# Designs tried in a protein design chat: VH-VL binders against q9h9l3. Part 31

Target 1, 176 residues: q9h9l3
Amino acid sequence: PRKMVAIDCEMVGTGPKGHVSSLARCSIVNYNGDVLYDEYILPPCHIVDYRTRWSGIRKQHMVNATPFKIARGQILKILTGKIVVGHAIHNDFKALQYFHPKSLTRDTSHIPPLNRKADCPENATMSLKHLTKKLLNRDIQVGKSGHSSVEDAQATMELYKLVEVEWEEHLARNPP

## First folded at step 1 (VH-VL)

Design rf6 (framework fv_reozalimab_arm2)
Fold by ESMFold2-Fast, scan of step 1:
Structure rf6 (fold): chain C 176 residues (1-176), chain A 122 residues (1-122), chain B 110 residues (1-110)
Amino acid sequence: as target 1 above (176 residues)
Amino acid sequence: QVQLVQSGAEVKKPGSSVKVSCKASGGTFKSYAISWVRQAPGQGLEWMGGIIPIFGTANYAQKFQGRVTITADKSTSTAYMELSSLRSEDTAVYYCARDYGSTRYTYGLDYWGQGTTVTVSS
Amino acid sequence: QSVLTQPPSASGTPGQRVTISCSGSSSNIGKNTVNWYQQLPGTAPKLLIYSNNQRPSGVPDRFSGSKSGTSASLAISGLQSEDEADYYCAAWDDSLKGYVFGGGIKLTVL
């Protein structure tokens, strides 16, 4: 089997009124949930909204943060050639300004068998928090101090494992 | 290839406890959830519970809640099942098995240990 | 008493087709996928079918699974003497929050 990783990114607001989402943290875990990468990332544009209640990012985290161009290179080196699992992963790839092959991408927000196991409509887009509570009996994204991207990446990998065999067989028969 | 090796047979007195081990080799221990299933002599299979090692989260069948504890030691790639307040009806073969995905929703129990016979007598 | 109901025994002759039933409810088979296990005497169970109808590598294609409503079936075509074993269905049960097995069926090859 090909190597597989899970990713979760945190974004801050840049541009007019903080409307633009810019990468400010990235966590990557391997199949076993071990952390391969977890860095705060300094956006190239001025941060106007830290979105701290959701991102967990504060000004102090930006002081020694890895500049975007350097972080992007490190992250892409880890992702290239691997199956990458994420939740609503299009947002993470957009923030990274990166195109990952669809054949190697797994999005836990768009896997019908996973929704079926959670007693949710197969074609609905369910939140990571909801699926993790329903299927893993674990509360993530708790409180108001922001999300843990490491915890979110670990939860995403565990959710994918629930349907991995079935979904990989489906993709082999129905290539994207 | 993944192999699950269980501890040896146990003979226990009523009221005591037993702790069975399941050591994973050939694969990565953290990769999959581990379930415990027992089978009394001449009877069917009964799921006791399971654990997701990376989270340390264990789930138990209602029948065994309060008597069973399932744990995992990542450093030794070993899962444990401890059953307390033993009665004669706990005499059974106890299996550990790899769970496809999580213990909340089993996808299927593929790789099985060889089984551990626990006899409760006197 | 088992949560999923299976007949206690079944028999067939070599070359015949045998069907093993498994009956559940809306909280288990009605909402969740069904697994089937084969247990030869004195051995640990072997996963035979997962996701209602999928075979693990090494399981012959004469074994097939199906599910309809709250019931599931395992079909064994071209029955062989080596198929003499106990067979169990299993599924997750939402109300019990646990994995449940059928009572098992002893298949005799005459």
Scores: ipSAE 0.007, ipTM 0.519, lowest interface PAE 12.0, mean pLDDT 85

Design rf7 (framework fv_reozalimab_arm2)
Fold by ESMFold2-Fast, scan of step 1:
Structure rf7 (fold): chain C 176 residues (1-176), chain A 123 residues (1-123), chain B 110 residues (1-110)
Amino acid sequence: as target 1 above (176 residues)
Amino acid sequence: QVQLVQSGAEVKKPGSSVKVSCKASGGTFKSYAISWVRQAPGQGLEWMGGIIPIFGTANYAQKFQGRVTITADKSTSTAYMELSSLRSEDTAVYYCATPKYSGSYRGDYFDYWGQGTTVTVSS
Amino acid sequence: QSVLTQPPSASGTPGQRVTISCSGSSSNIGKNTVNWYQQLPGTAPKLLIYSNNQRPSGVPDRFSGSKSGTSASLAISGLQSEDEADYYCAAWDDSLKGYVFGGGIKLTVL
């Protein structure tokens, strides 16, 4: 079987009024939750809005941050050929300017059995915070100092494991 | 392949506490939920609670809340279950158990079981 | 009393098909998957069926599981003498916020 990793990215606001989301941190964990990658990333454009309440990113994190092009290369080497788990993962791939094969992508915001376990409508898009609280009894993304992408990636992997057997069977019968 | 090895049998007085250990080897400990299940002589299985070591999150069955504490030491790959205010009804075999794949105490199934620890509460 | 209800005993003869029932409610079996455990005398329980109908490696295909509404069933085809054991169903219960077991059934092979 292929190796599996989980990813979570933090974005800051660039462009007019800070409306463009640019990658500013990426965390990748393996199946067991061990950190494979966790770096602050310097966007190629001027940061207008750090979005610190959600991203946890401050100006000091940018001083020694890895430039986007270099970080992207490092991240893609880790992701290529692996099953990649994420939550609303299209946002992470968009920020990375990367296409990952759908057959190797697992999005915990679009897994009906996971929503069912959380007492949520199967076709709804539920937040990572809600699913993690309901299913793991763990409060993530707490406080006013921003999210931890390491914590989010770890939570995402643990959520996927709750449905891994039944969902992999589903995908084998219904390939994306 | 995971192997769970539990501490040895205990004989305790009413009102005391017991702490049972469960050491995991052969697999990965950090993100595997570890549950504790007990069985009184001639009785059925009863879930006491579980912990997800990577989060440090423990959850307890209502019957045991206030009396049970479940902890994990990731550096030694060992989980612990401490039960206080012991009474004769706590005489049972105590098992630790974990799934083949990591998951929450909610919805998990237990592929691997420890050999069990007999705890006898008597005066 | 157990949250999940199982008959206390059942019996069969070699070669027979035996079905073991497990009844729950909307807070457990109604929305969560069911697992089954086999316990031989003096041993720890063994996972027999998980996620309603899946078999771990090493479990013979004569064991099968099913779920309908708030109830689940374990079927044992071609009953063998070594199947004499206690069988437990189990599921997560959302209202209790805990994992619950059935009371267990003692299966005797005559």
Scores: ipSAE 0.006, ipTM 0.529, lowest interface PAE 10.9, mean pLDDT 85

Design sa (framework fv_sotevtamab)
Fold by ESMFold2-Fast, scan of step 1:
Structure sa (fold): chain C 176 residues (1-176), chain A 123 residues (1-123), chain B 112 residues (1-112)
Amino acid sequence: as target 1 above (176 residues)
Amino acid sequence: QVQLVQSGAEVKKPGATVKISCKVSGYTFTDYYMHWVQQAPGKGLEWMGRVDPEDGETKYDPKFQGRVTITADTSTDTAYMELSSLRSEDTAVYYCATGYYDSSGYPLYFDYWGQGTLVTVSS
Amino acid sequence: DIVMTQSPDSLAVSLGERATINCKSSQSVLYSSNNKNYLAWYQQKPGQPPKLLIYWASTRESGVPDRFSGSGSGTDFTLTISSLQAEDVAVYYCQQYYSTPTFGQGTKLEQL
């Protein structure tokens, strides 16, 4: 539906040994996969580890990056009141320092019917790459130059659409 | 562990050229700028310039522009600083240092430093 | 050119007493959009490179003892050592990174 969006964030390592994940890019797409938001985001802390193989973030992307506080405000305006779909979405919300109501949150890493369709154990946490290949016959996160958060958000929305009817019925009977 | 190891002390004549190396380990060389800082005896620290090891882009302080050349060799994870037309006032300890950067591409502050290389210019 | 001026040029402090070093910039190093002061402090001991102590004016670098603290905003900054220890005898430098990096002339801290 019209009031549903999908989100994917890229994080870089900050803090001691780069162990803290700080937001460095966010992409949001609508139900049809159209991009609503896609910006590089400048962390308030210095970057210790760009995690480039996974994040796709390099120091050049910080040149025109939106400061965290401003980006957060823009992102929250888009998410507020909508059903938000993500994969392991608690990591995205943690990086945004944001609480989204559980009743409006959909995590494709934690939907048993989706795993079942992929011939995977229902309780296993499967990667976005694996589920997308199995269920959509599409390769994402190809190569070693980092992930595209737009591509990941689009794949996440398409995965959710495969189980939307079944899962919304489940949530109506078993509210979180 | 992050380490920046510089080449040894140099003694040069006025008008000569000196080239100092800085070999890095413990992090991805292409992810951070490499900076060079001069410290004359009994004086403070002066930023000379930096190189981006990923593409070779350089920026220099106007005071050193035209005499300094900073380069990076990604095959050996080594940065170089070459200073030409040496004068007695170039006698100093030279440091390589890594630092973070802002959206303008200027260095912020310097977390890791080499041990320093003393260059003495005398007739 | 942002000029950094430290005061005093040197000071002597007894062990266990408080040491205060000041740094003034010729123009503000506070960026209004993120409310951050682009200022760092370094410690340098004889024969060693500078060691980062504080960045963003008041954030202590990992591994730096809590007796070191930074304060101030805009053009006036202070480095404080709450209780001097023998190993704190060194030269201290402030540095701005609001524009092309520039350092103060240094303050030599000696044990009284």
Scores: ipSAE 0.000, ipTM 0.469, lowest interface PAE 16.9, mean pLDDT 86

Design sa1 (framework fv_sotevtamab)
Fold by ESMFold2-Fast, scan of step 1:
Structure sa1 (fold): chain C 176 residues (1-176), chain A 122 residues (1-122), chain B 112 residues (1-112)
Amino acid sequence: as target 1 above (176 residues)
Amino acid sequence: QVQLVQSGAEVKKPGATVKISCKVSGYTFTDYYMHWVQQAPGKGLEWMGRVDPEDGETKYDPKFQGRVTITADTSTDTAYMELSSLRSEDTAVYYCARSDYYGSGSWPFDYWGQGTLVTVSS
Amino acid sequence: DIVMTQSPDSLAVSLGERATINCKSSQSVLYSSNNKNYLAWYQQKPGQPPKLLIYWASTRESGVPDRFSGSGSGTDFTLTISSLQAEDVAVYYCQQYYSTPTFGQGTKLEQL
């Protein structure tokens, strides 16, 4: 085992016209893809837009959801001191109101070797769905019922493992 | 390879204290909870408590609360279980067992030590 | 505390035949937020520590033969061995990890 986890969060719309993204679900998996954390999270503000098409979140999921402050404490205990893998992970950290050290952060939307393997421009920000289909031959985020953050976190870890050796060597030579 | 290796058998008198160790290798000690489980001769498994080696947080079953102390030493990757005020009914095999942490809870026990027999007799 | 009750206390099964062990929890161990059952099954042979077989009620641990399967939800769970092998003679325990961990009393499986 290693101190590496992958995270994926789902956000709902709060604030004026539902334009603020607030954390409403978080999934964390270990290196082997086993689920370490998967909870629905109750935002401190009124939910204006569930964004169900993408988030998969509905009103019934909020009934016994963990309050944001408590969930944040649980999540940060898991993330602190670990290498955290995510896709467009800055959005997840923003929703968590959390700063994770750049040296311990791996963002699969910004790893040039990964894009190269997918026949995509190295500096482009490709979607998780596209990279997973191209490199793992697996369809994720299928249908109109919303995304599974567990599925997304598992796919993200598997994608990182394809370039882990090469990218860790690059980071050792070129510290962030 | 993950291994949990426990200290050897102990024979104690009633009223004494016993302290047994569980030395781990093959994984990052601070990434998993370490639990202790009691099994009396010919009986089932009883959870005693656990420690989080990263911060030293402990949780105990009320049955053992006040008599059991579970600790972790990150410099030697070793967990300890100390049981005081020993009685004949404490005669049992004691296991250490690892679990991942799932939010505020624990995962099932994926790796176990070989067990340590503690015999309490006068 | 959640009380785990197994049935039967012991059973004898011939080699190649199906073995079925039941486990009942005093409270539901199904978590509504993730729709998972916080239930595991262990195998223990004499002189050895327990070995994890199944977690999340039905997920086989790596290296566990596929003749072992788990089923059930909420309060009622079953461990099935589809075709008994000699090495399967052991005591089997169910365990909940929904709250502070508790184990069933164990089911002793013997070869008939």
Scores: ipSAE 0.000, ipTM 0.478, lowest interface PAE 16.4, mean pLDDT 87

Design sa2 (framework fv_sotevtamab)
Fold by ESMFold2-Fast, scan of step 1:
Structure sa2 (fold): chain C 176 residues (1-176), chain A 123 residues (1-123), chain B 112 residues (1-112)
Amino acid sequence: as target 1 above (176 residues)
Amino acid sequence: QVQLVQSGAEVKKPGATVKISCKVSGYTFTDYYMHWVQQAPGKGLEWMGRVDPEDGETKYDPKFQGRVTITADTSTDTAYMELSSLRSEDTAVYYCATEGYSYGYDYYYMDVWGQGTLVTVSS
Amino acid sequence: DIVMTQSPDSLAVSLGERATINCKSSQSVLYSSNNKNYLAWYQQKPGQPPKLLIYWASTRESGVPDRFSGSGSGTDFTLTISSLQAEDVAVYYCQQYYSTPTFGQGTKLEQL
């Protein structure tokens, strides 16, 4: 397939008490899991909380990071017109300040057949780590050094491929 | 409700070019690839190529590469197949056919077919 | 280029009997990443366009009677009609869409 990518973003805390999530890294892989984009991104606001346990981002990564406006332009050129796969992907789109058409968006945290294959409730929001362990027998997000957005994007694409045929046919019959 | 309506039969001389149309209704034209398939008398089905109406990307079978041009006009919801340098062996029924949900796939099965257009190449 | 070969070229079956049509691909059409076989079956009656019967090797298209079933994986596929009816007399084609699409040569199913 040619028009499908998977994305995973890492966010840091900006604004009062670090409560605002700002884009600080983005990884995009193609259908086969090859990396198309992977850059650290410098938020336009002061970073209050690196959220390192989750993001894997440290002050050192910001030294040569791509400014947000430039990174956003590069990322959107890759996403536009493609089916974009992600896990809880609305968070990634919010951080990018981007609207992607729902008809071209696939969220592996909200695909009932995928939860069914994992012996999970169809309407539950399961973590990427849980689904990957259950369905691919692979451990991701190991340790306390933060997540790898490349690893997460690759796992997300592989999870989607397990239900791709079934889910694409469902969406054709039930357009969003 | 999906319907593909093709243009009428054509009679051409060897060396000529033929252009066949396929008018789409009942779905969003840019959502699915449009395929073209040739069926010569007494022969089976031969895939010629397909177009993505959204961006005009085409893929062709090597057997037809260089002679076939497939296009889509989104202003009229019409796909076209143009075959040049016609030979007697090009006498065939030509079908347009659409995929089911095909986003992200380069190739797919064909769900809905046009009625076919007979092209006869003779002197 | 994947070559699709059907057998037999023609088959005669009595009404109510089982009809079996085989299709072999020159290389595997099973995609390891999604564990799906990129194979479809079509029915064509004289003067009509082909009609999709089966896709993904074994999934029946909506509206297709349950007497039609597809099976197989990798390189060897079968279309089965469990109990032939008069309206099933047609030419049947397999098609792969793993790569640049190719069709089998067709199997003509006739009533004995």
Scores: ipSAE 0.006, ipTM 0.511, lowest interface PAE 12.9, mean pLDDT 87

Design sa3 (framework fv_sotevtamab)
Fold by ESMFold2-Fast, scan of step 1:
Structure sa3 (fold): chain C 176 residues (1-176), chain A 122 residues (1-122), chain B 112 residues (1-112)
Amino acid sequence: as target 1 above (176 residues)
Amino acid sequence: QVQLVQSGAEVKKPGATVKISCKVSGYTFTDYYMHWVQQAPGKGLEWMGRVDPEDGETKYDPKFQGRVTITADTSTDTAYMELSSLRSEDTAVYYCARYTSDWGSYSAFDIWGQGTLVTVSS
Amino acid sequence: DIVMTQSPDSLAVSLGERATINCKSSQSVLYSSNNKNYLAWYQQKPGQPPKLLIYWASTRESGVPDRFSGSGSGTDFTLTISSLQAEDVAVYYCQQYYSTPTFGQGTKLEQL
């Protein structure tokens, strides 16, 4: 059986007008929600917009942050060969400049049974905050200080566990 | 228009201290690092150090560490470079330079001051 | 520190002809994670500050004529001026920003 982890990344704005999303924090939790990795990451490009309202990243977090090259190596070592769960996970993989096999990827923003349990249209893209409130009766991403990527990764894993059996059976019969 | 305007030429004796200013306009001073670069007559460019105007954090090249002090005054949008214990080999043009938002803290420099000639002679 | 070495120290080229300037770094300035070379080229005329021409080894700065091009990767880089104009007579410097910034010694380009 393959091991399973959940990931959530925070990005800051780099490039012209802060339009480019660059990795600035990554959290990875195991199946039980225990933290395997949680580091602030220094982008190779100048940070134009910390996007603090959403990312929770501030200049102070960059002082001892792990350089992107080193962090990427550490993260990929954890992800390789595992089932990786995330919410809108394409954005995380893009920020990591990484391709993870589709067969080992689980995106809680695109799992129809999960939406069905939340009384939402099966093919709609629902936010992590909404699904977590509806299905786990828990508020995440509260306030204006930014999101906790640890909290988001933990919620993502718990959401996936609600549909794991059903969804793994579906994927076995309908491989991506 | 983005501009970096430096103070005028200085003539100093060996052992003196010089302080050069770099006034910025046309952008938010705290959004970019300000770097200082030395160019001796007929020679190449040497990076001296930089300051982050937002929090005053500095980083210096080991060749100048202990003699150079770089500061920023956000009330006047002005960066300063102070070089102490001057020697004849410190005779050079000194430039302030900004890096672009795309490039990170040790980046190439898109906007430069006009330069300040410092002459050290007995 | 990464040492930057340019060649030649000076060259003379006729108007309309191609000028080629080389730059070698003592260590690779290619960052494998983003596949970018942390290398820039500057033009400096007497009494003026350096002017940025090229960054990321081959990206032309806004307002720089298309006759200027940069190429190379890792440790070996080239600045090319496809057809020399009188205004291009200057000293050219390469610079790495992979680590603490260091510059090449400069190449003086003169009109033949």
Scores: ipSAE 0.000, ipTM 0.462, lowest interface PAE 16.1, mean pLDDT 86

Design sa4 (framework fv_sotevtamab)
Fold by ESMFold2-Fast, scan of step 1:
Structure sa4 (fold): chain C 176 residues (1-176), chain A 123 residues (1-123), chain B 112 residues (1-112)
Amino acid sequence: as target 1 above (176 residues)
Amino acid sequence: QVQLVQSGAEVKKPGATVKISCKVSGYTFTDYYMHWVQQAPGKGLEWMGRVDPEDGETKYDPKFQGRVTITADTSTDTAYMELSSLRSEDTAVYYCARGLEYSSSPGYYFDYWGQGTLVTVSS
Amino acid sequence: DIVMTQSPDSLAVSLGERATINCKSSQSVLYSSNNKNYLAWYQQKPGQPPKLLIYWASTRESGVPDRFSGSGSGTDFTLTISSLQAEDVAVYYCQQYYSTPTFGQGTKLEQL
């Protein structure tokens, strides 16, 4: 096995009607939940919709934010060669314009044993908030000021740890 | 083939410092933690601590904290264990061993071990 | 610290006979969330480092002969060698990894 990190990104709306999701914050935590990276990121395009209710991003956060190109380089340096855990992680990789090998990717929205432990249908896509409440008895993403990507990344790692042994054994028997 | 190759036996005086090396091959050094385990003559195995070669993070058993320093050099794929203020009861074989954290546990088991380095502390 | 206690301290077994080594932990090493026992077994021959035999209490490491098996749960664990071979003469250690690693004192297995 390889080292493991968890990632969660916040996106803002750019492009026509704010329909394009552009990276505006990224948090990465290690296996123990310690923060390895947490930066506000300045998209190269004009921000049309901050999506503050969900992203927690406000105009003030953009003033000294790390430019996308620089932030992307820093983030990819951390992710390369590691097992990367996320929830609906394809959205994060898309915002990063990055391809991570499927063999090293763990998506907590697509792990049947995790849904089973939460008494949910194995093939359903459950929200991070729901799984965290059911399995860790913890409320995340509370209030109106937006989500914390650090909190979400930490919760995602803890959720994966509940099924890590079972799921890694499954992947060893059924390699991608 | 995974190999952990340690430096040779050391004879030290009480109060001295010893530094042992563990050179790895056959895998990506930064993918695993490197641990050190002490085995005194006729006694069992005691975990001393570990280093993360990727960022240099260390964790030590309280019994050894303050006297032991574990480091890693990624340019040479080598881990080190330095033990200071040596006493006769530090006479032991020291092993490096590879391991990762699993699940929510802060614990480790070890799949590959170095051949061991005998450190003798004598006056 | 979780204290690991093995029994017996030593035993002698004839070639072809079954050897049984016991290991007790001072507290449970069963993680209820994943239903796994955080316990490993190692073999150490004179002048050699320990070699991993079993992890998760009952999973054999790749390359380990099937005459070796692990069993037990919670606080009581057993390593069994179904038919002793000459090469199995060694000291055997159990180890918990539920918390900071601790090892049993070892069981010396000799040929009768």
Scores: ipSAE 0.000, ipTM 0.507, lowest interface PAE 15.6, mean pLDDT 88

Design sa5 (framework fv_sotevtamab)
Fold by ESMFold2-Fast, scan of step 1:
Structure sa5 (fold): chain C 176 residues (1-176), chain A 124 residues (1-124), chain B 112 residues (1-112)
Amino acid sequence: as target 1 above (176 residues)
Amino acid sequence: QVQLVQSGAEVKKPGATVKISCKVSGYTFTDYYMHWVQQAPGKGLEWMGRVDPEDGETKYDPKFQGRVTITADTSTDTAYMELSSLRSEDTAVYYCATDRYDFWSGYPNYFDYWGQGTLVTVSS
Amino acid sequence: DIVMTQSPDSLAVSLGERATINCKSSQSVLYSSNNKNYLAWYQQKPGQPPKLLIYWASTRESGVPDRFSGSGSGTDFTLTISSLQAEDVAVYYCQQYYSTPTFGQGTKLEQL
């Protein structure tokens, strides 16, 4: 009954020594993997470290990027009232300065049945790359040019769909 | 023939940053995670984090409070561990270590090869 | 975190005699689906890095003498040295890898 989307954000380093993760790109896909949102986002503070190897973000992407306040409003409008799927999604919500209800949040880095299907310890935090290769036989985050948040969001939705029935049943019996 | 060779001992003042290296030979660097382990006097062995040399993905133990940065340079087959805002409590031997499990089979994190260790002393 | 506790803290054994070191995890490290225990044992001599001895609780690493054996399942594990050699004097650590890796505090093995 509730609409479901998957989100993946890219962060750049701001603050002291670039240790603060600030939102710099967000991709949102629907249940079928169609892109609903994909924008570069300009943080409100000075970028110290682009983290390009992981984020794929370069200075050129910031030239026409959507200011954080505006992007946040657009993103929250999409997320509100929906089941939101992500991988280590607490980092994305932190970067968005947003609280999404636990009952509507699905984190593929914390779903024991998903790890079990991948022959991994159910309490381990496995990377999206590993789970996607093991369960979907697909290589993502390849090379040194940075990650595609669209690709990551699509993979995250597909991973969730593998355990959706079992996990929704679990959550119905054990509400968060 | 598999060798992990670490950089030499460092002496640093409190508040400084240290960066130690781990040069790999004898296996395909990008096939396996590279981990870093701290051994402080009295604390025993403590896992700090790891990097996937193929794509630079990292995972860290929260204990290091954003102070640790682990990187890999595939052009030189060298991993690095950078620890900032050094405290006297960071005085320790630091090891790089690999887990040569079949990455795709999902059995991670026992350590079969270790570097020789790098002593970092944080004092006046 | 899964807490690993070793016993004893130190142990003295005569050459040729059996040494037994115990390791207890705060929760099970047995994965029922593959029936494997995510537990390793290491040997560390002064000035040297740890050396892997045993993984999957009981599988001996290549090149490790057969006098070393691992046993146990779930939360209780044992490293046994069937006949102590002088070169076995070292500190021994257990380590779980069921979750984020954690090590026991170490057991110092000395020659009587």
Scores: ipSAE 0.000, ipTM 0.436, lowest interface PAE 20.5, mean pLDDT 86

